# Ledger of designs, part 342: VH-VL binders against q9nrl2r1430to1533

Target 1, 104 residues: q9nrl2r1430to1533
Amino acid sequence: GGVHELSAFEQLVVELVRHDDSWPFLKLVSKIQVPDYYDIIKKPIALNIIREKVNKCEYKLASEFIDDIELMFSNCFEYNPRNTSEAKAGTRLQAFFHIQAQKL
Key: E = the ipSAE of ESMFold2; O = the ipSAE of OpenDDE; V2 = 0.75 times the mean of E and O plus 0.25 times the DockQ between their complexes.

## First folded at step 22 (VH-VL)

Design dd9 (framework fv_nezutatug; at its last fold request DockQ between E and O 0.84; V2 from the best seeds 0.89)
Fold by OpenDDE, fold request of step 24:
Structure dd9 (fold): chain C 104 residues (1-104), chain A 121 residues (1-121), chain B 107 residues (1-107)
Amino acid sequence: as target 1 above (104 residues)
Amino acid sequence: QVQLQESGPGLVKPSQTLSLTCTVSGHSIDYGYTWHWIRQHPGKGLEWIGSIYYSGRTEYNPSLKSLVTISADTSKNQFSLKLSSVTAADTAVYYCARGPYTTDNYYMDVWGQGTTVTVSS
Amino acid sequence: DIQMTQSPSSVSASVGDRVTITCKASQSISSYVAWYQQKPGKAPEPLIYYASYLYSGVPSRFSGSGSGTDFTLTISSLQPEDFATYYCQQANSFPLTFGQGTKLEIK
């Protein structure tokens, strides 16, 4: 790992948010809509949280930023069966991220 | 940066249980990702043994499933491999590795240095 | 199970040579292939993921291509440090499987 410019993280978050498959990840899952979510997912995270951390300069290493994004995807695939719309969207978005992350 | 290191006895007698531990530093094993065990018999290729997701769910190589147990200890930030009833065929370098949690692309992006296990009477 | 048939098992080449290693999957696995480099006494090092994308730090002389069942790893101009054993891996489904490896030796 190493220190990377904050702007690189911000730019990638913007690209992730703007992606067509970002909809499951824009904000935390609602407890009301998905009552059992937080019984299963113990470390919830979403793009809005990650964006906030970027804006607050909380990421010093690219690995820290990548880890949060990967956690986000991990949570998605842990909770959602692979045949769900959420998992399918996550699969596509993760592929996009995996490619872009190497540029950090 | 994340680092993985295998540890365990380098010598195991036939019919005994091989027990290895992968200690992870720089990253919590319950913070996403998939964690893998791979082995390499002397002069041979790579063989996937099994995996454990950050949630604790496991996947095993069917050829070894009945003999393999993979577990995780988040308090120690370790995940372990147990292989029972070992034979000479289980002599190998054993690697632990990390990869993303995915639905369709389980590549391994960080590896431990490996630990040699010899099965011999 | 998905088998990965890697070819050749060994190849002798000289510095500056173009080298191509192939892997054939027993069934279509889209682009879900990874390539690794392993030097003697060392752990495998990731080279390529998603069939054609290089990890950061991997020299640009390495490239991967292919989709479906046929995949290739190419070194455009072999360097001394490239002599090693290379493995492909299908990453699409369990059980995860590797090619048998290609030992790239100096001629």
Scores: ipSAE 0.932, ipTM 0.961, lowest interface PAE 0.4, mean pLDDT 96
Fold by ESMFold2, fold request of step 24:
Parts: structure tokens; C-alpha cells; sequence
Structure dd9 (fold): chain C 104 residues (1-104), chain A 121 residues (1-121), chain B 107 residues (1-107)
């Protein structure tokens, strides 16, 4: 993508990280703390990894950036039942993302 | 860009199984998201048939639950619909669609072109 | 199941008119409504999500509003390309359900 898209990706990922509900998504889930996570989730991803990809200009299209963010939420809802704190945080952060993604 | 294309027979006899395939390009069907089947009866509105998540888990419309199976083949990047024991009431245009994997807001952001299925003797 | 009732079933209007289409849910669905535009012989196209947020590329003459059970789609100044059928969809819970459609015809 263009220079405006790269700036928008950076702005959006920073806003996601700073959101109160980002806590389940900041880093990859610990295999020690959650041993079965990687048996269920085949393509793990987290905000720190996405932010690194933005900083390295690895996203060429807005759709690639959006797909990684949506994968992050998909993993959350696949692993966590909807009544858990993680799923509720994911629901609120995803809604925030969907609204802010209009900037892209 | 992600594109969805339905395929399958346009004519099916009553009591047979309707089988449709959605071929996805520009995105891997196991890379997040939820994948949907929707149909539109002649001159009528839209009816959600069911969905398959990127993980292979499914949700079905209760009105069709015993008759419908949705499955995925990640090696072909396809997801498929089987509807058993069809009747003339199953005559419709069938669409596949994509939307976010979510808990509370299942909107559909990409649609296929649709394929017409007629159930007739 | 959540029933979505659209009103009116059809509208005859002229270019430049303001058109409002309403959609009523049989129970509260917060703001989880999507709107789609469908041209004859074509697939539905996304128009609005979260009741009021426009998809990329949707003209600003389109707007959505509502929360709870009552939702509206408004076209502020009708253009020739806007003559189509419009559907609302409740996106809140399974089974996902659609309104019966509103056909917008040229007068």
C-alpha cells in the first residue's frame, strides 16, 4: 500500500494496543499457561506481531492487515467460549476495530 | 481481492441431494472469518442456510438442521453445501458469502455471484 | 427466531427525492443491523453495517440509523443507480434473518 495506508495501519494498531480490552491480544498465548491452545489454534497471531509487521512494511494491501486482525479475533472466539472475559474483551475490541477500520 | 464463486448442477430432482461448492480466491478459507450459505427464493427475500467457521465448526438454520451439511476442503480452498431430500420449495438462487468471525455482529462483507438451482421432476 | 419487518414493501420515487426505508426487529438487537442493495439479476451488495457505518465506496447520500428494534435506511437525494431492492439483516444472533425487502422503483 500507499504511504497513507501505512500511516493508517500504524495509527490503527496503536489504537488497538492502547484500548482497555487489548489485554488478551498483546502477545501470543503462553503454551505453559494454556497447554492446549496450540492444539486448537493453528495460526496464532497477536498485536505485537501485527505491529511488528506494520513497522517492517510487510502489509502491501489494507486487506492483508485487516485479515491478520480478523484472524486474531477469530482465534479468540474459536478458543474461548462467548461468556469468558477473553471473548467479551474480544467482542468489544473487534467492534472498535470495525468502526475504526473505516479510516482504511 | 477475495472472490467467491458458486458452482453445481442447476437442476435437481425431488428427493435428491443438492450439492453446491463455493470456490474462494484471494484468501484462504482457514485464515479466520466465517463462511456462509444464503438462498433467495423466486421473487422473495433472503434466507440464511448456515455457516462454517474457518476452523470447520458449523451453524445451521434450525429449519434446515437435519437436512443440511456444510463442509470445507482447505486443500481446494472450497466450502460446500449439501441439502438432502429436496423439494420444489428448495428452488432458489444460492449464494455463498464471507463475514467476520464474531460473537454478536454477523454481517456479510463479500458475496458470490449466485447460482440458480431448480428442483423439478 | 428474530423477525425483521421492512416497510414499505415498495416505493415509487423520483431522482432527487429523499427516501426512507424502515426495518423493525421482533426483539432488541442493539445496533446489529446490516443493509444490502440488490440490483436485478445480481448478488446483494453490502451497504451499511452496525446500523450506521457505510461500507467503503458507498456514497455518502446513504445513511443508516437506529438501535434496539427500529432501524432506518435513508437516501438523501435519490440517483438513477439507486433503483434496486434493499434488505435489512439482523446480525445479532443465529439464525440470521433478513427483512422481506423493499423495492425502490423509478416514478
Amino acid sequence: as target 1 above (104 residues)
Amino acid sequence: QVQLQESGPGLVKPSQTLSLTCTVSGHSIDYGYTWHWIRQHPGKGLEWIGSIYYSGRTEYNPSLKSLVTISADTSKNQFSLKLSSVTAADTAVYYCARGPYTTDNYYMDVWGQGTTVTVSS
Amino acid sequence: DIQMTQSPSSVSASVGDRVTITCKASQSISSYVAWYQQKPGKAPEPLIYYASYLYSGVPSRFSGSGSGTDFTLTISSLQPEDFATYYCQQANSFPLTFGQGTKLEIK
Scores: ipSAE 0.871, ipTM 0.934, lowest interface PAE 0.5, mean pLDDT 93
ESMFold2, look of step 22: ipSAE 0.826; ipTM 0.927
ESMFold2 (binder alone), look of step 22: mean pLDDT 91; pTM 0.940
OpenDDE, look of step 22: ipSAE 0.903; ipTM 0.952
ESMFold2, look of step 23: ipSAE 0.785; ipTM 0.921
ESMFold2 (binder alone), look of step 23: mean pLDDT 91; pTM 0.940
OpenDDE, look of step 23: ipSAE 0.902; ipTM 0.952
ESMFold2, fold request of step 24: ipSAE 0.866, 0.870; ipTM 0.933, 0.936
ESMFold2 (binder alone), fold request of step 24: mean pLDDT 91, 91, 91; pTM 0.940, 0.942, 0.941
OpenDDE, fold request of step 24: ipSAE 0.929, 0.929; ipTM 0.961, 0.962

Design k195 (framework fv_ficlatuzumab; at its last read DockQ between E and O 0.86; V2 from the best seeds 0.87)
Fold by OpenDDE, last read:
Structure k195 (fold): chain C 104 residues (1-104), chain A 123 residues (1-123), chain B 107 residues (1-107)
Amino acid sequence: as target 1 above (104 residues)
Amino acid sequence: QVQLVQPGAEVKKPGTSVKLSCKASGYTFTSYWMHWVRQAPGQGLEWIGEINPRGGTTNYNQKFQGRATLTVDKSTSTAYMELSSLRSEDTAVYYCARGPEWYQKPGLYFDYWGQGTLLTVSS
Amino acid sequence: DIVMTQSPDSLAMSLGERVTLNCKASQSVKTYVSWYQQKPGQSPKLLIYGASNRATGVPDRFSGSGSATDFTLTISSVQAEDVADYHCQQYFSYPYTFGQGTKLEIK
């Protein structure tokens, strides 16, 4: 790798990935580990997917980027009860995201 | 060669506070969750809380109603649990236990345990 | 809080016998259950995680099964060194909770 100048989206994804509460969101949920996940969640997404979309310049508007991030959190809260570690992590990470997104 | 070293015992009066230490070695301290679990004499195990030493994120058992505080010192690879407003019911062996890596579900397992610190709370 | 209830509270078995320890959750915890072995005067030791995954270094005679509310730890052929308390734990939701434990002795 080398030193790259990150766009605002790239930088925000990096910050999200580095966050302590990123573990539920780093990659897509495993169908093996969670057999019923994709029966419930119809638009699965994760930070690695979002990062790829950023790298491919698929986001033309900040709103599109934000929508995918919010979808990621929405999926988490839809599938996981509030008192699970996934939901708690999602709550904190989303709050962090909302603060950082104000800079976009 | 993973090791979690805890002091043997602490004796405290009711109403006081105690800060228990857990020194980790043999692995990258900031890369794994750390948990605290206690066991009253002749009783089962009770989970107190967890901390990610990397960023300091914590989750607690609400039973302790804010009496428990988890912290870490990265420079010494030491985890701490402070318990305030001690009562006789807090008498127990307190364990620190290593959880999985930071990128995994925090409670997935506790694979290494300290030898525990016996905390005795009595007047 | 999710209550984990183990059964039996204690049992005594002969060497070589098949041992079955049960753990029942008050509500579904999916497969988020771990089992620990605790010998007298020692710290707990991880045996099983994710209901059925054997931890590194754990003998093959130990196995875990179950999902939702009913879980089982099985020792195919109990050995003298297996004398211990066994604890099940759920990590589906906060707070993580343990069963009351099962004491295994050898006759």
Scores: ipSAE 0.914, ipTM 0.958, lowest interface PAE 0.5, mean pLDDT 96
Fold by ESMFold2, fold request of step 24:
Structure k195 (fold): chain C 104 residues (1-104), chain A 123 residues (1-123), chain B 107 residues (1-107)
Amino acid sequence: as target 1 above (104 residues)
Amino acid sequence: QVQLVQPGAEVKKPGTSVKLSCKASGYTFTSYWMHWVRQAPGQGLEWIGEINPRGGTTNYNQKFQGRATLTVDKSTSTAYMELSSLRSEDTAVYYCARGPEWYQKPGLYFDYWGQGTLLTVSS
Amino acid sequence: DIVMTQSPDSLAMSLGERVTLNCKASQSVKTYVSWYQQKPGQSPKLLIYGASNRATGVPDRFSGSGSATDFTLTISSVQAEDVADYHCQQYFSYPYTFGQGTKLEIK
């Protein structure tokens, strides 16, 4: 909820974006490049969208912010088979997120 | 001009290790994935692994997991591939190849290739 | 591992003929296929990525098509400098795998 939480959310998003494995999550998946993505994933989310929601103060609870981050990873694992580059990146970035989220 | 420069040849005994180099120039080294691919005589191409020089993240072909180690030296724009416990079937030309920018799917394309290092492993 | 099977193993063509090279994946790789040209004694050169996108500087006589498991590389009018081995490669999943290659010669 408070202003200190919003600063923590922004810092955590910055750390995620900085990580090597952020590449699948920087922006929403392109429907042109991946035509079937939005047939399977009904609640798309990406780091640029989450960062904008933090900037607009759209997260009222830390749980809402964490839920969007976890939704981002859940979408990745739902769409991508385990041996894809996206799934491997998601696994490592999610592990990194869990470590950094302990700061919240 | 984008260039990837590799030494021409290496000769090693079975059971030893080798560390192959790939000097990059003409582009921002840390902005692009780097891949390693080998080709045994008369055979096809075999992907070994990839590294993101930005933070050092690697992915390996499971066939080489535990034997191959990919590293970079950002200060010299040089990629390295170390292969341990060499066997005669490791005899091949080893290429480094530049992948796409780091924010893209790493295997999307290999647009620039080194000339390859011929590694010969023989008793 | 996803096996990429190319056909034919080799072919000989007259100058100016249309060439079609085939690549079949053992399971769907969507459109995540690239094609490489490798002339004797040289390193591979990128021709096509994403099944159908020509790489920069590749002549427009080269085109790619396909999805899922069946892919083709077409050379609309073969030139003498096109003598090479041609490799398809999937990047859908690890490990990335190449086909065994098709050798193109001029007769």
Scores: ipSAE 0.859, ipTM 0.941, lowest interface PAE 0.6, mean pLDDT 94
ESMFold2, look of step 22: ipSAE 0.817; ipTM 0.931
ESMFold2 (binder alone), look of step 22: mean pLDDT 94; pTM 0.957
OpenDDE, look of step 22: ipSAE 0.905; ipTM 0.954
ESMFold2, look of step 23: ipSAE 0.822; ipTM 0.934
ESMFold2 (binder alone), look of step 23: mean pLDDT 94; pTM 0.955
OpenDDE, look of step 23: ipSAE 0.903; ipTM 0.954
ESMFold2, fold request of step 24: ipSAE 0.824, 0.839; ipTM 0.932, 0.936
ESMFold2 (binder alone), fold request of step 24: mean pLDDT 94, 94, 94; pTM 0.957, 0.957, 0.957
OpenDDE, fold request of step 24: ipSAE 0.913, 0.913, 0.912; ipTM 0.957, 0.957, 0.956
ESMFold2, last read: ipSAE 0.835, 0.833, 0.824; ipTM 0.935, 0.932, 0.931
ESMFold2 (binder alone), last read: mean pLDDT 94, 94, 94; pTM 0.957, 0.957, 0.957
OpenDDE, last read: ipSAE 0.911, 0.912; ipTM 0.957, 0.957

Design k196 (framework fv_ficlatuzumab; at its last look DockQ between E and O 0.97; V2 from the best seeds 0.88)
Fold by ESMFold2, look of step 22:
Formats: structure tokens, sequence, C-alpha cells
Structure k196 (fold): chain C 104 residues (1-104), chain A 123 residues (1-123), chain B 107 residues (1-107)
């Protein structure tokens, strides 16, 4: 929605990016470094893309913003086994996100 | 030049605790993962855990979960590893090692190592 | 835990010979393998990461290859200063694990 809601989305994205566990989610996964990623993950998304969509006012509802963030985590858990560094980071960052998202 | 300075030796009795230090210099301490690895005499390397000095996030080898505690002091650029309930099989050289920058997979590489602290646990 | 098994346990080579050191993972670790050199009485030194990327300052005679479960470190022409233990390590999943090492000597 309005200016207040867009400010809240931006603030939340900033908090996610600053979190220690944001490292797997800052940019899209490299096909060079992870050749099979895009064979498995069909709707890739990352914090830099979500932040760009907030800046361009592309989210009309808070639910759309939340859906992109949750897609980001679900991609992580779909691709990465539970005992990987990416999955551990995703679990902690998602928990942090759920706390922060209650403000929306 | 990147340096990780560790004390040379510690001697402890079984059942006690030790807190090992690793003083970093020559780089931005909070920008890089820090790891701890040990090597028993004549044995291979064993990863203990890692810490992100930015916010203190840790991951441990489950073998050491509940006994090892990794911390940092950002004001002195010093990493610490505390190991409790010591036993004779904890006798080893304990290394700190710098990982990659915080935005990379933390285990990608350990590019700079301290010289290690020899911990001897005996009665 | 993912077990990294190195072979051979030790070998002695003549100067200038080609050496191939093997590392096998108990399950796929994709390309998430690093190799370390450890000279007697010294800390480990990074040689290779990501299975095949040479670390800064590592001579061209060192190369790495492999994926999934089978990895190799190759020294194209062994030199006297290459006397060391060599360790592979997986960083795909926790806990990170090292192989038991391969001891390289010059005969």
Amino acid sequence: as target 1 above (104 residues)
Amino acid sequence: QVQLVQPGAEVKKPGTSVKLSCKASGYTFTSYWMHWVRQAPGQGLEWIGEINPRGGTTNYNQKFQGRATLTVDKSTSTAYMELSSLRSEDTAVYYCARGPEWFQKPGLYFDYWGQGTLLTVSS
Amino acid sequence: DIVMTQSPDSLAMSLGERVTLNCKASQSVKTYVSWYQQKPGQSPKLLIYGASNRATGVPDRFSGSGSATDFTLTISSVQAEDVADYHCQQYYSYPYTFGQGTKLEIK
C-alpha cells in the first residue's frame, strides 16, 4: 500500500540484509558455482531482487512481499539439506523474519 | 599482513576448562569468518566450530556442542574458544583459522592459520 | 558425518615425478572440497578450494579436480619443498571433516 507500508518493507529488508545469516540470500545463486541449482529451483529470488521490487513499489499488498521472502526460504530448504551451512542460516534468518514480519 | 597470534601452550587437569585466545591483525576482523580446528599428536585435523564476528553467530561440530563455546571481542580483534570438562583425549594443538568474507559459504577455505596452542590435559 | 578417505596413506617419490593424491567422500559433497598442505611442525596451508581453484601464491604444479565423491590433488613435478602431509576437507555439510592425510616424502 502507502508510504508507511513501503517504509516498513524497506526497513524489514534492511534488517534481513544486516543479519549475520543473510549471506546465502544476498544475490541469486551462481549457475557457475552451483550448476544444478536452476534445474531444481524454478522461481529463484534473493534479497537484492526483493529490495529492488520494494524500491520500485512493485508490491501492492504486504502478503505479496511476505510471499517473496518465504519463497526465498523455501527455495533454500528445497535445494539444501538440513545440515548445510545454507540451511542453518536459512532457519535462523527465517525465524528472525517471522518476528519482524509481525510488524506488518 | 594478516596474522593470527595464539599462545604456545597450556597445561590443564582433567575436568577443568580452558579458554584459548587468537589475536587477529592486518585485516578487518569483523568481515571474515573465524574457525577453530584441532590436531591431536600424530593425528588428522578436526573441525570444532566457526563464528561470524559481525554478530556472533556460531556453528559447532556436534561432537563439541555443549563443551565448546566460541566468542569474540571486537574491540581487541580477538577470538576465543572455551572447552569445558577436559579429558586426556582433548590433548591437541588448537588452531584458529580465518575463513572467507562473511558473505561467502563459511567453510569455503581457511586461508590464514595461527601457529596453534598445544593443550596438554593430564593429571 | 561425511567421511573423507585419502589414499595412499603415504608415498615416497623422486624429484620431478608426477604425484596424484586421492580423496573419497562417503557421500556426494558436490565440489565443496579444499586441500591443505601441512609441512612438519607447521600449520596447514591452503592449496585448493572448490575442488579445483588454486589459492593465491600456490604454484602452478598443484592442481585439483573431482566432484561428487572422488577428488584428486595432482603435483605435476614434485619438488623437495613438497615434503608434507596433505589433507582434503569437505565443507558441504556440518560437521566439516578432513581426510586422515597422505604423507609425501622424497626418496
Scores: ipSAE 0.819, ipTM 0.933, lowest interface PAE 0.8, mean pLDDT 94
Fold by OpenDDE, look of step 23:
Structure k196 (fold): chain C 104 residues (1-104), chain A 123 residues (1-123), chain B 107 residues (1-107)
Amino acid sequence: as target 1 above (104 residues)
Amino acid sequence: QVQLVQPGAEVKKPGTSVKLSCKASGYTFTSYWMHWVRQAPGQGLEWIGEINPRGGTTNYNQKFQGRATLTVDKSTSTAYMELSSLRSEDTAVYYCARGPEWFQKPGLYFDYWGQGTLLTVSS
Amino acid sequence: DIVMTQSPDSLAMSLGERVTLNCKASQSVKTYVSWYQQKPGQSPKLLIYGASNRATGVPDRFSGSGSATDFTLTISSVQAEDVADYHCQQYYSYPYTFGQGTKLEIK
């Protein structure tokens, strides 16, 4: 159960990272490039952070893993207006995630 | 040396379609966004759309209302733009332009440009 | 759509003079602005990206500045080879949009 779920989380993160629309989410937003980001987003997260948590077996339930992924997308949509490339990428990647998450 | 090679010219009738090509060389084709930009005679530049050759993700200028279709052939490192329902107003030089790497914001810059294809739409 | 308005439409300068080209966005585009140089009969060439970053191979006399709605491309000492149209572009939101261009000539 737990070992199989861990493997599933790892695989899903790999698929998310490899996706064309992963570029906004690969690592934490740079404060240098986006000075006001952390004034707005209070719980920053990225795929590299989520991957580390998976590797450290910090997710005991699929719901915990899903919550972090959804937080990542929520942050994107909170900061980025609808017609930005970030938001568009996020929309597509989230849709992909939702399909893949059904396999968990 | 990065190169984007485009045909010189196309002549089309209104209502028809055209498929323009852009052959890339000198870099890893699938690692960079590809953009299409047009320029009507004596006018400014107009962005048409972008494609990630890695997985085929596209974004379009809605002005074209689905008339533009971007595709790539990875085996030949060639990008294509098909424009349907051609109008006289589509007469312009059409450029392909390389964007940043796939893991960066797609519109960050266009650092290499093709020489452009002159599309003339007339009865 | 975000409208980019360049000024002036055209200007003629003497060799060695300081040239200032302006670009105004209809709404804030943060620093997501690029500048291109297009010489007669040629394709555009990237000069500046991210409002102030000079592209590789671009001479030091070219510089970009600005944020939000007001952007500037400066040529500290204009040269004969700088005769061209200059285009600003925003990539903050879709669709990416360009200014109408500024034509730079030498007197």
Scores: ipSAE 0.890, ipTM 0.949, lowest interface PAE 0.5, mean pLDDT 96
ESMFold2 (binder alone), look of step 22: mean pLDDT 94; pTM 0.957
OpenDDE, look of step 22: ipSAE 0.875; ipTM 0.944
ESMFold2, look of step 23: ipSAE 0.798; ipTM 0.928
ESMFold2 (binder alone), look of step 23: mean pLDDT 94; pTM 0.955

Design k197 (framework fv_ficlatuzumab; at its last look DockQ between E and O 0.93; V2 from the best seeds 0.87)
Fold by OpenDDE, look of step 22:
Order: structure tokens, then C-alpha cells, then sequence
Structure k197 (fold): chain C 104 residues (1-104), chain A 123 residues (1-123), chain B 107 residues (1-107)
């Protein structure tokens, strides 16, 4: 049911935000701090954006929610080399997400 | 005020292990990254690793090939670095250093340092 | 690993002179560079982070600049208390690495 799914999405976002490795994903990347980010990443997204979409009931299917989370990680790995703290955090957080997403 | 207190010195033989402590005070211990950095006599600084005391997440300098283990005791606000299979070249002053808050890039800065522990490894 | 190379290795300056310390990265580290001051027998002290941001309590005479591979720490008017080793550090990628240090003395 839609209501149950919405609650599950909310809870999962909360868990992602509270994770140690959430820091690269909490909000959109600052164009001031990273001037070339938006030249490379064409579909920027962050946990605060995803949370807002959940709150507004914009996700009709679990697959849509999962797609946005996966986009968030793919953006991280596209922009950041593997040996950066952002990429390392992303790798761990994504693994956590995959485990939690199985419960959806 | 923020303080990081470390023992003055340790003497160890090659092949043994040492566990260095860093007691933090004056701030919320679990809210900031903790780093370990060493400095051999007359040499530059070398980063060993970092730990997020909040959840225990760690990252290491691969140079140590698993010889270094970072842990924390939240109840005592103490960070630990264990270094195994000690060698003479491990002789150095070992610093703990507070990093930024957990929600920031961990290497952004080290704003407070312990006074360091001199580790001497000799037969 | 990214190698940070500082120059010069050492220098002696007169009081009030402008001091320029250089740090070069073996590859681009964007603006992810910090500078530390280490006085004799003491632990390092944070001066600059993010290449150009002065840490709290750091005198105005200290400034940082640069991006990508070339970075500079400047002391506009060197004082006696500035005698120390200065270290640059990159935090763009693991492992974080430091320069070999520059020793600053007063004539």
C-alpha cells in the first residue's frame, strides 16, 4: 500500500541521513565550493531533495524512490575519484542502502 | 577548552605492538572526526588514519597495510591507535588531532592536537 | 599517493619582511589544502584550510592562496614568534599527505 510505502521511504531516508557516511549527500553540492560540479553532473540530487519528494508523496512506486537514491550515488562516483573521501563514503552508504532497500 | 591528552613516551621492541591513547575533553567527543599523525625525528608529518567516533567509521593510510587499528571508547572520550609488528622506522612522535565535525569532509582540517607520544622502537 | 613538495626547505628572514612559502602538489588537489605551523618542541597548529581560509585566532598577517597544484602561504610582515616549521597538507584524496616542511628562522 501507498501509505506503508511512504512510511518506509521516510524511515529509510532518516537512516541514510543519520549514517556516518551521509555527509557528502546531505544537501546539494555548493557551486561556490565546487565550481565545475554542475558542468559534469546534469541531474544533481541530495538526501534533502529526496526527503522533500517523499514528504510531498511524489514517489508512486518504490522503483522511483530507488532510482533517485541510485542517481545520488552515481553522481558521486561520476564526479569523485575512487580514492576520495566522498567516494569512500558513497561506497559504504550505498551498501547500507542496498541492504535496507531489500526491506521495501 | 578543547584538550587532547596523550602519554609522554613509549618504548617497545621490534615485532611487538603498542596501543596509544588520546583522551579528549572540552567538546562533544562523538561529534568530530579524530585523526592520527606521526612525525619521525627531523622529518615531516605522516597521516595514519581517521575515525568517526559517532559510528566507528575508519579510513587508513594503506602504507600501514592493516598494522594500524583505530578505536574509540565513548564512555571515556578516549581514542586509541594500535600499531602492530613494530619496526625501528616506526620510531616517531604520534599525534592525535581533532578533525572537523562528522558531517563535514573529514580531512578539512586538524584544529586541535595532542602533545604527542614519543614511541621508540629499539632492540 | 599525491606528493606535496614545499620550497624552500629553509629560509632566514629579517623582522618585518614579507615571507612566501610554496607548496606544489604532484597532481591537482583542487583547493583542498591546509597549512600548519609547528614551533620547536610543540605540536602543529592550524593556520589555513581550504587553501585560503584563515583559522580562528590566526593573525591577519598570515594568508593562503592557490589552487590545483600550486599553493602559497604568505606572512606579510614576519614576527619573532613566527619562527617555526610550516607544513602544507592535501586532503583531496587518500592518503592525506603533507609536504616535507619549511623551516623559517629570523636573522
Amino acid sequence: as target 1 above (104 residues)
Amino acid sequence: QVQLVQPGAEVKKPGTSVKLSCKASGYTFTSYWMHWVRQAPGQGLEWIGEINPRGGTTNYNQKFQGRATLTVDKSTSTAYMELSSLRSEDTAVYYCARGPEWFQKPGLYFDYWGQGTLLTVSS
Amino acid sequence: DIVMTQSPDSLAMSLGERVTLNCKASQSVKSYVSWYQQKPGQSPKLLIYGASNRATGVPDRFSGSGSATDFTLTISSVQAEDVADYHCQQYFSYPYTFGQGTKLEIK
Scores: ipSAE 0.888, ipTM 0.948, lowest interface PAE 0.5, mean pLDDT 96
Fold by ESMFold2, look of step 22:
Structure k197 (fold): chain C 104 residues (1-104), chain A 123 residues (1-123), chain B 107 residues (1-107)
Amino acid sequence: as target 1 above (104 residues)
Amino acid sequence: QVQLVQPGAEVKKPGTSVKLSCKASGYTFTSYWMHWVRQAPGQGLEWIGEINPRGGTTNYNQKFQGRATLTVDKSTSTAYMELSSLRSEDTAVYYCARGPEWFQKPGLYFDYWGQGTLLTVSS
Amino acid sequence: DIVMTQSPDSLAMSLGERVTLNCKASQSVKSYVSWYQQKPGQSPKLLIYGASNRATGVPDRFSGSGSATDFTLTISSVQAEDVADYHCQQYFSYPYTFGQGTKLEIK
């Protein structure tokens, strides 16, 4: 999309990063620290990658941007059981995302 | 030098509440998770909950959900734990403990501990 | 809740001996285990995190290993100042839980 839509995507990413529960999603999961992650998760994505794609105008539709954000959460829930700190953070941040996305 | 300072003791009657304090110094208070852990006399350690002082997000041991409330005062770099509806089995030493930086898994380690507050709940 | 069971409950060792302390989780906790030393009358002190990483200032004689459900803290050459309770803790899932502790004494 256009300049207005890219500004909206950037604003939303900034709000996600600012949220306390962004900590599992800031950057790609380390293969050294979590050796089996990439055996299970085939389409890794993180907020720093999404922000870079916004900066490079790689999202042509809002649905593409939303799909990457939702992929980020679905990866979290696929890898992490619901009672882990990552899953709890993901649940709250996803709820926050849905609220913020409606405003834009 | 990182320090977590807690009052030495509190005495309370059953059915009342207590608010325990933990004053932090020597580091950026809002950059690190804070945890609360208790230890009954002669017993093991029990995790109560954690708070991200950055925005106030909390996670509780469900055993304490509804009775424990974690808060922070950023202006004084002080963490608080309030425990309500006290019982004799709440008699324990209550520790605050610093977790890792906010961008890490909150339970990764507790690297600095307060000296603990001995809470005695007796009729 | 994930139960962390330590063994033995207590042991007495001669100076210089190798000590192995065990911690078993009731479910897999991957490598999300830390170990704490608690000397009499003191707050706990971090020894190991992530199953095997020594914390800052912890002597080389302390090492950790294990994954999934079975974890070990090893003291390669026990010293007099190692008299303490040792606790394992999982941080894989809520609530975080500690083992009941192992009391180490010197003969």
Scores: ipSAE 0.816, ipTM 0.931, lowest interface PAE 0.8, mean pLDDT 94
ESMFold2 (binder alone), look of step 22: mean pLDDT 94; pTM 0.950

